# Designs tried in a protein design chat: VH-VL binders against Ribosome-recycling factor (frr). Part 18

Target 1, 187 residues: Ribosome-recycling factor (frr), of Petrotoga mobilis (a9bjd6)
Amino acid sequence: MAKRSSYAKEAEEKMKKTLEHFEDELKKVRTGRPTTAIFEDIKVDYYGMPTPINQVATLSVGEERTVVITPWDKKMLEPIEKAINSSNFGFHAINDGNVVRVSFPNPTIEERRKLVKAIKEMLEETKVALRNIRRDDIKKVKEIKNEGSISEDEAKKFEEEIQEILKENEDEAEKIFQRKEKEIMES
Short names: E, the ipSAE of ESMFold2; O, the ipSAE of OpenDDE; V2, 0.75 times the mean of E and O plus 0.25 times the DockQ between their complexes.

## First folded at step 8 (VH-VL; framework fv_pozelimab)

Design u3 (from s3 with heavy chain G99P; at its last look DockQ between E and O 0.17; V2 from the best seeds 0.00; counts 0 for: pae E 13.3 > 2, placed apart)
Fold by ESMFold2, look of step 8:
Structure u3 (fold): chain C 187 residues (1-187), chain A 121 residues (1-121), chain B 107 residues (1-107)
Amino acid sequence: as target 1 above (187 residues)
Amino acid sequence: QVQLQESGPGLVKPSETLSLTCTVSGGSIRKYYWTWIRQPPGKGLEWIGYIYYTGDTNYNPSLKSRATISVDTSKNQFSLKLSSVTAADTAVYYCAKEPYDWRSGYSFDYWGQGTLVTVSS
Amino acid sequence: AIQMTQSPSSLSASVGDRVTITCRASQDIRNYLGWYQQKPGKAPKLLIYAASSLQSGVPSRFAGRGSGTDFTLTISSLQPEDFATYYCLQDYKYPYTFGQGTKVEIK
């Protein structure tokens, strides 16, 4: 922010950290949507040279929540299997002699609903934390006004800025939640 | 590392209520599913039910009319009550944790040591 | 409820043997299958989750395979500490259900 007061900037910084914590906690909630994109940049050993998997194989979304990786050269089956299994994505690749198949775990609809309920709880906790930041910073502004360090008009301006920042961050928290909810229910 | 410990009476009379508590240490009870499982002596394992830390429960249909699971987040504990017990309810009772991380599966990754409850006159 | 059928119910083996235990589900459970080891007087210990993934701290001689309805646990070279009862668990749908168990005994 270029035009916000020091009090609004402090509130904004604290609220941004609160949202980062919320997003980090959401990353721990299980999710898995079949997609080829997460595999396409994995590098495999191709005759001694690290080569992106999409340069040596065709990737497609297969049946039953799988990604099917069809190498142009069958010699690449083992290197591809090893590269995926050693990746930090935590998938298990199975080589059947013709293709490499990666199964994406798929929580039941009931377990997905349980996960969504859990992240709704996280959202409410986040909103409480955001409101506490507003309360604390508004209290600071009122104390400075009562000491005579700023005018009544200046105090009101700062309080309005803090409230606007709260609205912005509550909206962002809701967007983060909705993206994760969609990810859970549609993956 | 999460640790679970069952506690409660080892002897319960027929028709009375079996009551057990699981104390969770080394981690928070929040944001996980907490489960009771039992094993009659010399027999297999039976899932009883779970509780989510907010109070939501689910029970094995075979025990639904008699089982109640509850949670006390302030004590980091959850509990089982099983009413109208008979000799068939004699078992080792375990508490366990269900993970959220799909790479760890949904299988119970942490178990208590178990406590034998005998239903006898 | 999903029924889990283990076979054999017991087996006798020597140290160094390869041991295979089978678990069959009454319906498709995809890869939602765990394997547990239980020694007398002790709680079950998770060995394999998601049908084929080795739990941390479990020796590599344990391997799980399968998907859908048919699953196996293999111990590639049986050790003295492996004499125990083994259970499979489906964690696909509630109520979660265990197989009847397979007791592995010393010959």
Scores: ipSAE 0.000, ipTM 0.474, lowest interface PAE 13.3, mean pLDDT 83
Fold by OpenDDE, look of step 8:
Parts: sequence; structure tokens; C-alpha cells
Structure u3 (fold): chain C 187 residues (1-187), chain A 121 residues (1-121), chain B 107 residues (1-107)
Amino acid sequence: as target 1 above (187 residues)
Amino acid sequence: QVQLQESGPGLVKPSETLSLTCTVSGGSIRKYYWTWIRQPPGKGLEWIGYIYYTGDTNYNPSLKSRATISVDTSKNQFSLKLSSVTAADTAVYYCAKEPYDWRSGYSFDYWGQGTLVTVSS
Amino acid sequence: AIQMTQSPSSLSASVGDRVTITCRASQDIRNYLGWYQQKPGKAPKLLIYAASSLQSGVPSRFAGRGSGTDFTLTISSLQPEDFATYYCLQDYKYPYTFGQGTKVEIK
């Protein structure tokens, strides 16, 4: 494989970060498996300040399809319980005086289908982000060409490389989606 | 902010095909599922069906044999065709956006203003 | 299809009154319920989604509660602009279905 230009490599790096973000967001999507990732965006009132749960407690996967949340301050038990129970995730949090336990019920087939719809939207958003990177980087190549720093032939080559990288990353995004879809439908 | 606008003939003859288009602005038609809903005068609301930009569709069983929803991504539009119309199909027709936020669970957050279609000879 | 039954079909109330509307599903729909407000000649407006989540821009006097089969919409203190028809919607299973509506009229 021919060595890619520096411009193409820059595009590739940005696109890879975009895919990483996509994967990270997908980890937060509920499946039949308990996960701590879903709580990353839940905030609790920490002495008057909205604070993410993972900044006030330790989260771990427990037994019997549960997540165990151990606050660093026991005064946070009730706020955490309330925050989770009001999150509309369909989880049930129980404060036992030491930890908050969150149950992960199996989603119904209807719920699974809805989750698939949600990740489809996420996939499309990711693809848009990838295309925007291509657009911006191709624009950069054209600007450099116009400045006389690279030839017309070089510019064309670099643009082609960026297009190829886009295709690769779009394909990868699709694969990531498919894996998650399968997980949602079969877990 | 997403905006929807219905367009099409306000009068259709019995047995003909009702045809409406929804134009989406302020957002990509590729991201969300798009829905048609109707409301006969003085009556309640009826879900007709949805479409995704890939062509994925689903219809109300009550209308499945007559309803066709399509999408034109190049125009950022989606359309409804309802064949063999009768007076019972007289209604205000709405297009709507159907987001599903896995964190919150939205229904239909954005609607068109609706367009009255009267079936009359 | 899942049947949604609203009650009452209509009610008369005064400004400042507490109003409660009920919606019952023919089967368990979890929390996949929305509440809509519709004024004459206008499209429905989303008030509540996921049974209890207030849509952005909706006054706090509106509140949704319930899960499973029984749901309620409450207006804590009715305002002049609240006279309208309200609909519940289940979006748990296709086909999506609406309640028959509740018309809130001025006494």
C-alpha cells in the first residue's frame, strides 16, 4: 500500500477519533447486559452542584443483573437513587443504606427494536461527522494547492486518498453498528 | 430547529389517490424516522405510518393496503399516497418527526401545521 | 392494536382549578406514553414524553405520571391558555395509537 500523504493521515486520525466516540456512545446504550456506562451522563445534586454519578461514587457490575453504586459520601445514596429512578431508563434503584443497587431488566422485543432505531440515528450522525471531516480536509488541500505549495496532480491524489479513507471509515461505522444491533437484539 | 410543511391538493375525488408531500427544513431527513398522522374533522388522531431514509416503512394495518410512504433525500422530503379514497379519508393530514432518544424516549416532537384533504365528488 | 382509553371525554373547569386526565392502555406499555395538547385549527403539541418527562418549554404546572397501563396528566392550576383537547399516545408498539381525547372547557 502506497504511503498516504500527511493530509490524508490527518483526515484518517480525525475520522478514527470520530469512530471511537461512536463506539463509546454505543456502550451507553442499554442492552440486556448490565453496564456502568449508562450512568455516565446521569447527574446528581452534590451539595448544590449537578455532578456526574461517576464523580461521586464507584460503579461496578454486580450479581443478578445489577450495577452497584458505592458513593464516597453516604449522604449521596438518596440523591443517586432518586436520580436513577427518575432517569426514564426503566431501571430500578434501591438504596440499602450502604450502596445503591440498580436492576437491569430484560428489554422486550419492542424495546429492543426502539433501541435499534436509536442507534441507527447515531450511525447517521457519525456518518455526517465523517463526511464533514472529508469536506474540511479536501478544502484544506485545495487551499494549499492554490497557494502553490502542491501541484494539481498532488492535490488530486490527496483528495482521492481522503475519499478512500472516508469510505473505509464509513464501512467501519456500519460494522460497528451491525455488531451493536446484534447485541441489542440477541442479548 | 426542525420544521415540517405539508403540501398537496386539498380536494380529491372518490376512488382517486390522495398525494401529499412533507418538506423538512432545519435538519437532515436521514437522521430520523418520519411519520404521517391524520385527523378527521371533529375526531381523534390516527397514526398512518413511518419511513426511514433507507426506505424502511411501517403502516397502520387499517391502511396498509392503500398507503404508500416514500422519501426523497435529495429534496429533503417524504410523501404519502393513499389510494382508493372515500369520504372516510377526509381529514387533516400531519407529517411529524419521530425521534427516539434512548435516554428519554420521545414520541412526536415536531409537527407540520397540517393540511386538510377533502374527498368529494 | 393497543387501545388507549382516556377519561373523561370532556370536562369543565375554571382558571386555577386542578385538572386530572387519565389514560389507560389495554396492555402494558411500560413508560412509552406521550401527552399532547391540541387547540382548534392547530397541530398537536407535545407536552410530556416517556410518561413523565416534561418537554422543553412546557410549563411546570403540567405533570405526567404512571407506568404500565395507567397514566395521568395533571394540570396543577389551569390557565386560560390551557383550554384545549388533550391526547395520550402510546408509542410502545406499532401501530401507535392515540386516546380518544379529553376536551377541557371553560366552566
Scores: ipSAE 0.575, ipTM 0.831, lowest interface PAE 0.8, mean pLDDT 92
ESMFold2 (binder alone), look of step 8: mean pLDDT 91; pTM 0.932

Design u4 (from s3 with heavy chain N58Y; at its last look DockQ between E and O 0.30; V2 from the best seeds 0.00; counts 0 for: pae E 9.5 > 2)
Fold by OpenDDE, look of step 8:
Structure u4 (fold): chain C 187 residues (1-187), chain A 121 residues (1-121), chain B 107 residues (1-107)
Amino acid sequence: as target 1 above (187 residues)
Amino acid sequence: QVQLQESGPGLVKPSETLSLTCTVSGGSIRKYYWTWIRQPPGKGLEWIGYIYYTGDTYYNPSLKSRATISVDTSKNQFSLKLSSVTAADTAVYYCAKEGYDWRSGYSFDYWGQGTLVTVSS
Amino acid sequence: AIQMTQSPSSLSASVGDRVTITCRASQDIRNYLGWYQQKPGKAPKLLIYAASSLQSGVPSRFAGRGSGTDFTLTISSLQPEDFATYYCLQDYKYPYTFGQGTKVEIK
């Protein structure tokens, strides 16, 4: 396989980061499996400052489909419990005086289908982001061509490479989606 | 911000096919599920069905035999066809956006203004 | 299809009154319920989703509560612009179904 140009490689790196972000966001989507990732965006009142839970506590997967949240300060037990119970995730948090335990009920088939719809939206957003990267990088190629830094033939080649990379990453995004869909529907 | 606009004939004869189009602006039609809802004069709301850009559709069983929803991604539009109409199909027809968040579900957060379709001879 | 029953069908109230509307589902719909406001000649407007989440831009006097089969919409202090018809919607299972509506009129 011919060595890709530096311009194509730059596009590839950007697209890979985009996919990484997509995967990270998917980890936050609730399935039948307990996960700590879903709590990353939940904030608690920490002495008057909204603060992410993971910055005031240690989170771990517990037994019996639970997540255990151990605050570094016991004064945060109640705020954490309230923050989780006030969320729309459908979790139930219990403060036992030492830790907050969050139960993960099994989602119904209807709920699973709704989650799939949600991740479909995420997939489409990811695809748009990938295409935007392509657009911007192709624009750069055209600019340098116009400046006389590269030939017309070289520019065409670089554009083709970027297109190929886009296709590869779109395909990968789809695979990532499919894996998550399967997880949602079967977990 | 997503905007929706219904368009089509306001008058349809009995036994003919009602045809409406919803034009979406301010957002990609590929991102969301799109829905038709109707409301007979002075009555409540009835969900008709949805479409996704892939062609995935679901219809209210009450209308399944007569309703067809389609999407044109190139025009950022989706459409409703309702065959064999009667006076009972006289209603304001709305197109709407259905949104779901991985944290919470939205029902219909954006609506068209609605268009009255009267079935009359 | 899941049946949604609203109560009351209509009510008369004055500005400043507390108004409560109820919606009952024929089966458990978890928290997949939305509340809509509709004024004459206008499309319904989403007020509350997921039973209790206030839509952006909606005044805080509106509040939704409930889960499972029983839900409530409360207007803590009725304002002149709140006279309208309100609908609940279950989006738990297809086909989606609306309540019959509650008309809030001026006393």
Scores: ipSAE 0.723, ipTM 0.907, lowest interface PAE 0.6, mean pLDDT 93
Fold by ESMFold2, look of step 8:
Structure u4 (fold): chain C 187 residues (1-187), chain A 121 residues (1-121), chain B 107 residues (1-107)
Amino acid sequence: as target 1 above (187 residues)
Amino acid sequence: QVQLQESGPGLVKPSETLSLTCTVSGGSIRKYYWTWIRQPPGKGLEWIGYIYYTGDTYYNPSLKSRATISVDTSKNQFSLKLSSVTAADTAVYYCAKEGYDWRSGYSFDYWGQGTLVTVSS
Amino acid sequence: AIQMTQSPSSLSASVGDRVTITCRASQDIRNYLGWYQQKPGKAPKLLIYAASSLQSGVPSRFAGRGSGTDFTLTISSLQPEDFATYYCLQDYKYPYTFGQGTKVEIK
């Protein structure tokens, strides 16, 4: 029988993965800063096959709020330009014969407020997920106590550990949110 | 695909309250800004206001004292009430969806078919 | 509120004609302008967003240009289904405002 904080470690691992998911979703929210990560969802026709842009080109952050896309084969310049300009991302790509340059316009204050509301909604979903992990892991501790594997005092201590881990992860979720909010409002 | 449908009475008496409901199907009401827009017969379009599914609203200042927009997430619906109506409020009323991020667009990409509301005795 | 002025208010054209509609904002709205098509008895349909970006499913004969205060919608070769009223919309600041519309009629 495991009689130590192995259950608390399980809760901690689940909560860390929940935070990782939250951070991954925040990467998809535009902050007004150029980034290559946004293009991961865009595919281009490569010899008849929908292919991610990063598999046919090098992407880098350039001057003047741009992303520079340098395909290995110049024949891909026009397909890449078309794929970006046809996307729902609202970007305007320029093909200069050697690279495709994508300019990132600054969001308005109203757009920034809408984005902050969206990420606050994502934070709330994350908090619900964290609290569900606590509920599930508290239930497991109660089952072990009812089986007689641990005392009431031990069960209370494990529940307190799980609550501490929840608080730590809720605090980290708030920090992650506040950093992204600042990036949105101040960029 | 997201679809919007307006419903409500087509005839409203002066000084009473116009009440319309927009039913959203093919998608969740959670996520986007939901908007009412109207068009008097033979005239242009006027933006009335929006609601976010959490209850946050904004109204065109020209209508703020009379307009109320609400949301019922359990029914996937949002609604408009316009009080103290006159003949000037006779119009086709549209509900519409607005994206909130650059992946979803920033303009009204989905509209209901519209419903004519006539204000007369 | 930001006023949007369209020109002309109406025009007559034949199938195959090139048609240009102008929209002017009372202040700088950067590229926060949409173009909508409305046929009689129907809801408006989004054609162009962000001044120049073509909405999915809209034919490439529609093109938007402009930034700041002056914007145009061009139909490069008018088709029978393009006879409609066209509206611009600024979505830069609340309250969002529409132009008064441009009716494109068959000659």
Scores: ipSAE 0.006, ipTM 0.560, lowest interface PAE 9.5, mean pLDDT 84
ESMFold2 (binder alone), look of step 8: mean pLDDT 91; pTM 0.936

Design u5 (from s3 with heavy chain K31R S104T; at its last look DockQ between E and O 0.20; V2 from the best seeds 0.00; counts 0 for: pae E 9.8 > 2, placed apart)
Fold by OpenDDE, look of step 8:
Structure u5 (fold): chain C 187 residues (1-187), chain A 121 residues (1-121), chain B 107 residues (1-107)
Amino acid sequence: as target 1 above (187 residues)
Amino acid sequence: QVQLQESGPGLVKPSETLSLTCTVSGGSIRRYYWTWIRQPPGKGLEWIGYIYYTGDTNYNPSLKSRATISVDTSKNQFSLKLSSVTAADTAVYYCAKEGYDWRTGYSFDYWGQGTLVTVSS
Amino acid sequence: AIQMTQSPSSLSASVGDRVTITCRASQDIRNYLGWYQQKPGKAPKLLIYAASSLQSGVPSRFAGRGSGTDFTLTISSLQPEDFATYYCLQDYKYPYTFGQGTKVEIK
């Protein structure tokens, strides 16, 4: 495989970061499996300051389809419990005086289908982001060409490379989506 | 933000086909599920069906035999066809965006203004 | 199809009153319920989704509660602009179905 230009490589790097972000966001999407990722965006009142739960406690997957949240300060037990129970995620948190336990009930088939719809939206958003990267980087190539720094032939080549990279990353985004869809529907 | 606008004939003869189009602006039609809903004069709301840009559709069983929803991604539009109409199909027809957030879950957060379709000879 | 039953069908109230509307589902719909406000000649407007989540821009006097089969919409202090028809919607299972509506009229 011919060595890609520096412009194409830059595009590739940006697109890969976009996919990484997509994958990270998908980890937060609820399935039939307990996960700590869904709590990353939940904030608790930490002495008057809204603070993410993972910055005031240790989260781990427990037994019997639960997540165990161990606060570093026991005074945070109640705030954590309340934050989770008011989050509208559909989970139930219980404070046992030492830790907060969150139950992960199995989603119904209807709920699973709704989750799939949600990740479809995320997929399309990701694709838009990828295409925007292509647009911007191709624009850059054209500008460099117009400045006389590269030839017309070189510019065309670089644009083709960026297009190829876009296709590769779109395909990868689709695969990531499919894996998550399968997880949602079968977990 | 997303904006929707219904368009089509306001008068349809019995036994003919009602045809409406919803034009979407401020957002890509590929991103969301799109829905048709109707409301007979002085009555409640009835969900008709939805479409996704891939062609995935679902219809209310009460209308499934007569309703067809399609999408044109190039025009950022989706359409409704309702065949063999009767006076019972006289209603304000709305197109709407269905939003699903895995954290909170949406229903229909954006609506068109609606268009009255009267079935009359 | 899941049947949604609203109560009451209509009510008369004054500005400043507390108003409560109920919606009952024929089966468990979890928290997949939305509340809509519709004024004459206008499209329905989403007020509450997921049973209790307030849509952006909606005044805090509106509140949704409930899960499973029984849901409530409460207007803590009715304002002049709140006179309208309200609908609940279940979006748990297709076909989606609306309640018959509750018309809130001025006393």
Scores: ipSAE 0.705, ipTM 0.897, lowest interface PAE 0.7, mean pLDDT 93
Fold by ESMFold2, look of step 8:
Structure u5 (fold): chain C 187 residues (1-187), chain A 121 residues (1-121), chain B 107 residues (1-107)
Amino acid sequence: as target 1 above (187 residues)
Amino acid sequence: QVQLQESGPGLVKPSETLSLTCTVSGGSIRRYYWTWIRQPPGKGLEWIGYIYYTGDTNYNPSLKSRATISVDTSKNQFSLKLSSVTAADTAVYYCAKEGYDWRTGYSFDYWGQGTLVTVSS
Amino acid sequence: AIQMTQSPSSLSASVGDRVTITCRASQDIRNYLGWYQQKPGKAPKLLIYAASSLQSGVPSRFAGRGSGTDFTLTISSLQPEDFATYYCLQDYKYPYTFGQGTKVEIK
């Protein structure tokens, strides 16, 4: 890939941070497909230590759109149930004395379309943020040109680089959106 | 902590247009489906329709020709207009929030207090 | 549109009684059914979503059951504050439709 000036590199770093924020926000948009992966960040109290659930239990996708959590030690059933019910994911865990079960809704086509619409709006907000970064960094280039630190030709070159970086990051944002859209519609 | 408050005239003459506004506080009007529901005195509930903040709407077919729901994102408000009203449109009108979160379903988790609109000469 | 039929339209019961209200959909709505409680002069309050899931802050004496076309709301031990009208709502597809309501009168 082409080398970037220091001004273009600053814009690129800010835009990558904006894309990371977009990806983080997309994680909050849940699909209905049962998966054990959503439990990777949940810790349970195990002998006073915050411990990942997968280190004290077997996690599997069960019947009827559930995740089944089978602890090695039945005393962990209640701590696991509490940890999931206290999480930010809003799932409800049921402890039956042998396993902890977490149910995943099966959204209708209408619900899936609503979710896709929501992430499309997040994409548009992300694109606005990317364009604001371009605006701010072009303003900085114009300021140093007016101070005499760079020539008019240098300023135009830096502005063109910033515009190219914007297009690259808008394209990446679209790819991120399309992957999440596919996940939602196919879950 | 979303709160909804209906406002508008409590009396509307037959053949005129009923106009109500719902003010949303404690949260942004963006990213949710905003709904009008009505209840004639002593009767059951009827779903009127919704709006998404971008302007997308859907209406009960029984009211589709007369109902218009709109949104003003700058005021954090959405509105109902119901044209050509008759005595049959006398009801308590509620605004409500429909969640988009598949975890809670698409149930109405927040409601306004309701406002009675009487259609009478 | 999907019709929702509640039974009974009204009932009288004593404090401590078990009360069951039935809701029937005109077609399969899977588990996309909510139960709402409404007291006079107040907005409806969500009790049960997804047919059987208890909304936070709702007492455990309320229980929802069913899937497909046949659903029930049960109050296991009726309390004085449970005097109200109860509605089911299908939220499976538009237009969303309510049952006609069941008035629970506490003697």
Scores: ipSAE 0.006, ipTM 0.554, lowest interface PAE 9.8, mean pLDDT 85
ESMFold2 (binder alone), look of step 8: mean pLDDT 91; pTM 0.937

Design u6 (from s3 with heavy chain K97R G99P S104T S107Y; at its last look DockQ between E and O 0.23; V2 from the best seeds 0.00; counts 0 for: pae E 5.6 > 2, placed apart)
Fold by ESMFold2, look of step 8:
Structure u6 (fold): chain C 187 residues (1-187), chain A 121 residues (1-121), chain B 107 residues (1-107)
Amino acid sequence: as target 1 above (187 residues)
Amino acid sequence: QVQLQESGPGLVKPSETLSLTCTVSGGSIRKYYWTWIRQPPGKGLEWIGYIYYTGDTNYNPSLKSRATISVDTSKNQFSLKLSSVTAADTAVYYCAREPYDWRTGYYFDYWGQGTLVTVSS
Amino acid sequence: AIQMTQSPSSLSASVGDRVTITCRASQDIRNYLGWYQQKPGKAPKLLIYAASSLQSGVPSRFAGRGSGTDFTLTISSLQPEDFATYYCLQDYKYPYTFGQGTKVEIK
């Protein structure tokens, strides 16, 4: 495998961070089937300490597309409800005095289509960001060539590496989008 | 804070085209659905249709042959044209924003103040 | 199109009364129901979305209930500023349709 230049390595790192950001933004679009694992990102106030919900409650998948959260101590019902409802993950929780129930939406076909349009827009913005990284790094390579720090042949090699990295990351962005699109349309 | 403002002629002659513009300020027109709703004097509300900021539209079938909604993202505006108007088209016309948050349903969270359009000879 | 039927068309009540307005859909709309308040000369204002969720800044005396075809808006203690016309809206299927409205008059 050919050794990648420091210029191509920098582009690669920036593009991977861009993809990570895209995937993190898609994480906020919640359409999946009920699961307890999704609550691992949520902490509640437990006697003044931020504590994961699974350390103060039992979580299970209930009927009617719900997750049922049964705290060891009923005093935690309200803190758990508040933590879930205030989270940036789009949950809708109801406290019935014994458990907290979190409903998972079942979008209509029209809503799913609207969501796919929204994530497609995120994909296009991500592709623009990837192309900007390529442009910036190709510009840097051309500048150091013109300064005499590298040869014309070396500059061409670096530019080809950056272009290949762009294609790899655009392809990965498309795969990330397609996985989320499938989740939205088939959940 | 997001504000919507309708503008356009308040008087339109029968058989002509009603043309209204909604200007969005304090927020971006991008990534939202934008809707026209009307209310004839003394009557209830009627949904006319929407446009997504990318240009996709959907219309009330009762008006589909006469209504055209368009968007200009560079001006942060969207517009309604309603052709071949009659006295029955006399109404207060509202523009409204519909977020695309399907978890909560699609609802109209911001409305313009409304503009009365009278169709009269 | 889904027909939304509100009842009553109007009512008269005293300050402090509990007021209930009903909205019935001609088919199952799950919880895709909003409630809007409109005062004379003003645009409608969102009160309740998703049948039961209270919009930010709306007083807690307003409550929405129901699912499927039968929905209610309740004002638990009517205040003088609640004089208005109330509309339900289904946003389950196009075209979106409003109920005919319920005018609440304060005695």
Scores: ipSAE 0.071, ipTM 0.617, lowest interface PAE 5.6, mean pLDDT 86
Fold by OpenDDE, look of step 8:
Structure u6 (fold): chain C 187 residues (1-187), chain A 121 residues (1-121), chain B 107 residues (1-107)
Amino acid sequence: as target 1 above (187 residues)
Amino acid sequence: QVQLQESGPGLVKPSETLSLTCTVSGGSIRKYYWTWIRQPPGKGLEWIGYIYYTGDTNYNPSLKSRATISVDTSKNQFSLKLSSVTAADTAVYYCAREPYDWRTGYYFDYWGQGTLVTVSS
Amino acid sequence: AIQMTQSPSSLSASVGDRVTITCRASQDIRNYLGWYQQKPGKAPKLLIYAASSLQSGVPSRFAGRGSGTDFTLTISSLQPEDFATYYCLQDYKYPYTFGQGTKVEIK
C-alpha cells in the first residue's frame, strides 16, 4: 500500500478516535453480562457534590452476575445504593454494610431487541461523525490546493485516500456493531 | 426546535388509499424513529407503526396488511399509506418522533398537530 | 398485544386537589411506561417516560411511579391547565398500546 499522505493520516486518526468512542459507549450498553462501564454516568452525592461513582468507589465484576462497588468511604454506601436504585437502569443494588452489590438480571428477548434498536442508532450517529470528518478534511485539502501548496493531482490523491479511509472505518463501525448485537442477543 | 406537520387529504372514499405525509423541520430524520399514531373521534390512541431512515419499519398487526410507511430523507419527510379504508379508519392521524435511550426506553417527545381524515362516500 | 387498563375512566376534581390515575398492564412491562396529557383538539403531550422520569419542561407536580404491572400518575396539586385526558403507553412490546384514557374534569 502506498504511503498515505499526512492529510489522510490525520483523517484516519480522527476517525479512529471516533470509533474508539463508539466502542466505549457500546460497553456501557446493558447486556446480560455484568459490566462496570454502565456506572460511569451515575453520580452520587458526595458531601453535597454530585460525583461519579467511580471517583468515590472501586468497581469490580463479582460472582453470580453482580458488580461489586466498594466505596472508599463507608458513608457512601447508602448514597451509592440509592443512586443506582433510582437510576432507572433496571438494576437492583444492595448494601451489605461493606459493599454495594448490583445484580444484573437477564434481559428479556423484548429488552434485547430494544437494545439492538438503540445501538443501531448509535451506529448511525457514528457513521455521520465519520462522514463529517471526511467532509472537513477534504475541505481542508481543497483549501490548501487553492493556496497553491499542493497540486491538483496531489489534492485528488489525498481526497481519494480520505475516501478510502472513510470506507474502512465505516466497515469497522459495522463490525463493532455486529459484535455488540451478537453479544446482546446471545448473552 | 423540532416540529412535525401532517399533510394530506382530509377526505377519502371507502376502499381507496389514505395517504399522509409528515414533514419534519428543525432536525434531521436520519436520527430517531418516526411514528404514526391515530385517534378516532372520541376514542383512544392507536399506534400504527414506525420507520427508520434506513427503511426499517414495523407495523401494528391490526393494520399490517394495509399500512405502508415510507421515508424520504432528501425532503426530510415520512409518509403513511393505508389501503382499503373504511369508516373505521376515520381518525385524527398524528406523526411523532420516537427517541430511545437504553437507560430510559422509548417515548414520543414531539408530535404533529394531527390531521383529521374522514372516510366517507 | 399487551392490554393497558386505566382507572378511573373519568374523575371530577377541584383546583388544588391531589389526583391519582392508575394504569395496569396485562403482563410485566418493567418500567417501559409513559404518561401523556391530551387537551381537546390538541396532540398528546409527553409528561413521564420510563415510568417515573419527568419530561423536560413538565411541572414537578406531576409524578409517575410503579414497575411491572401497576403504575400511577399523580398530580400533587391540580391546576386549571391540568384538566385534560391522560393516557398511559407501554413501549415494552410491539405493538405499543395505550390505555383507554382518564378524563380529569372540573368539579
Scores: ipSAE 0.376, ipTM 0.767, lowest interface PAE 1.5, mean pLDDT 92
ESMFold2 (binder alone), look of step 8: mean pLDDT 92; pTM 0.935

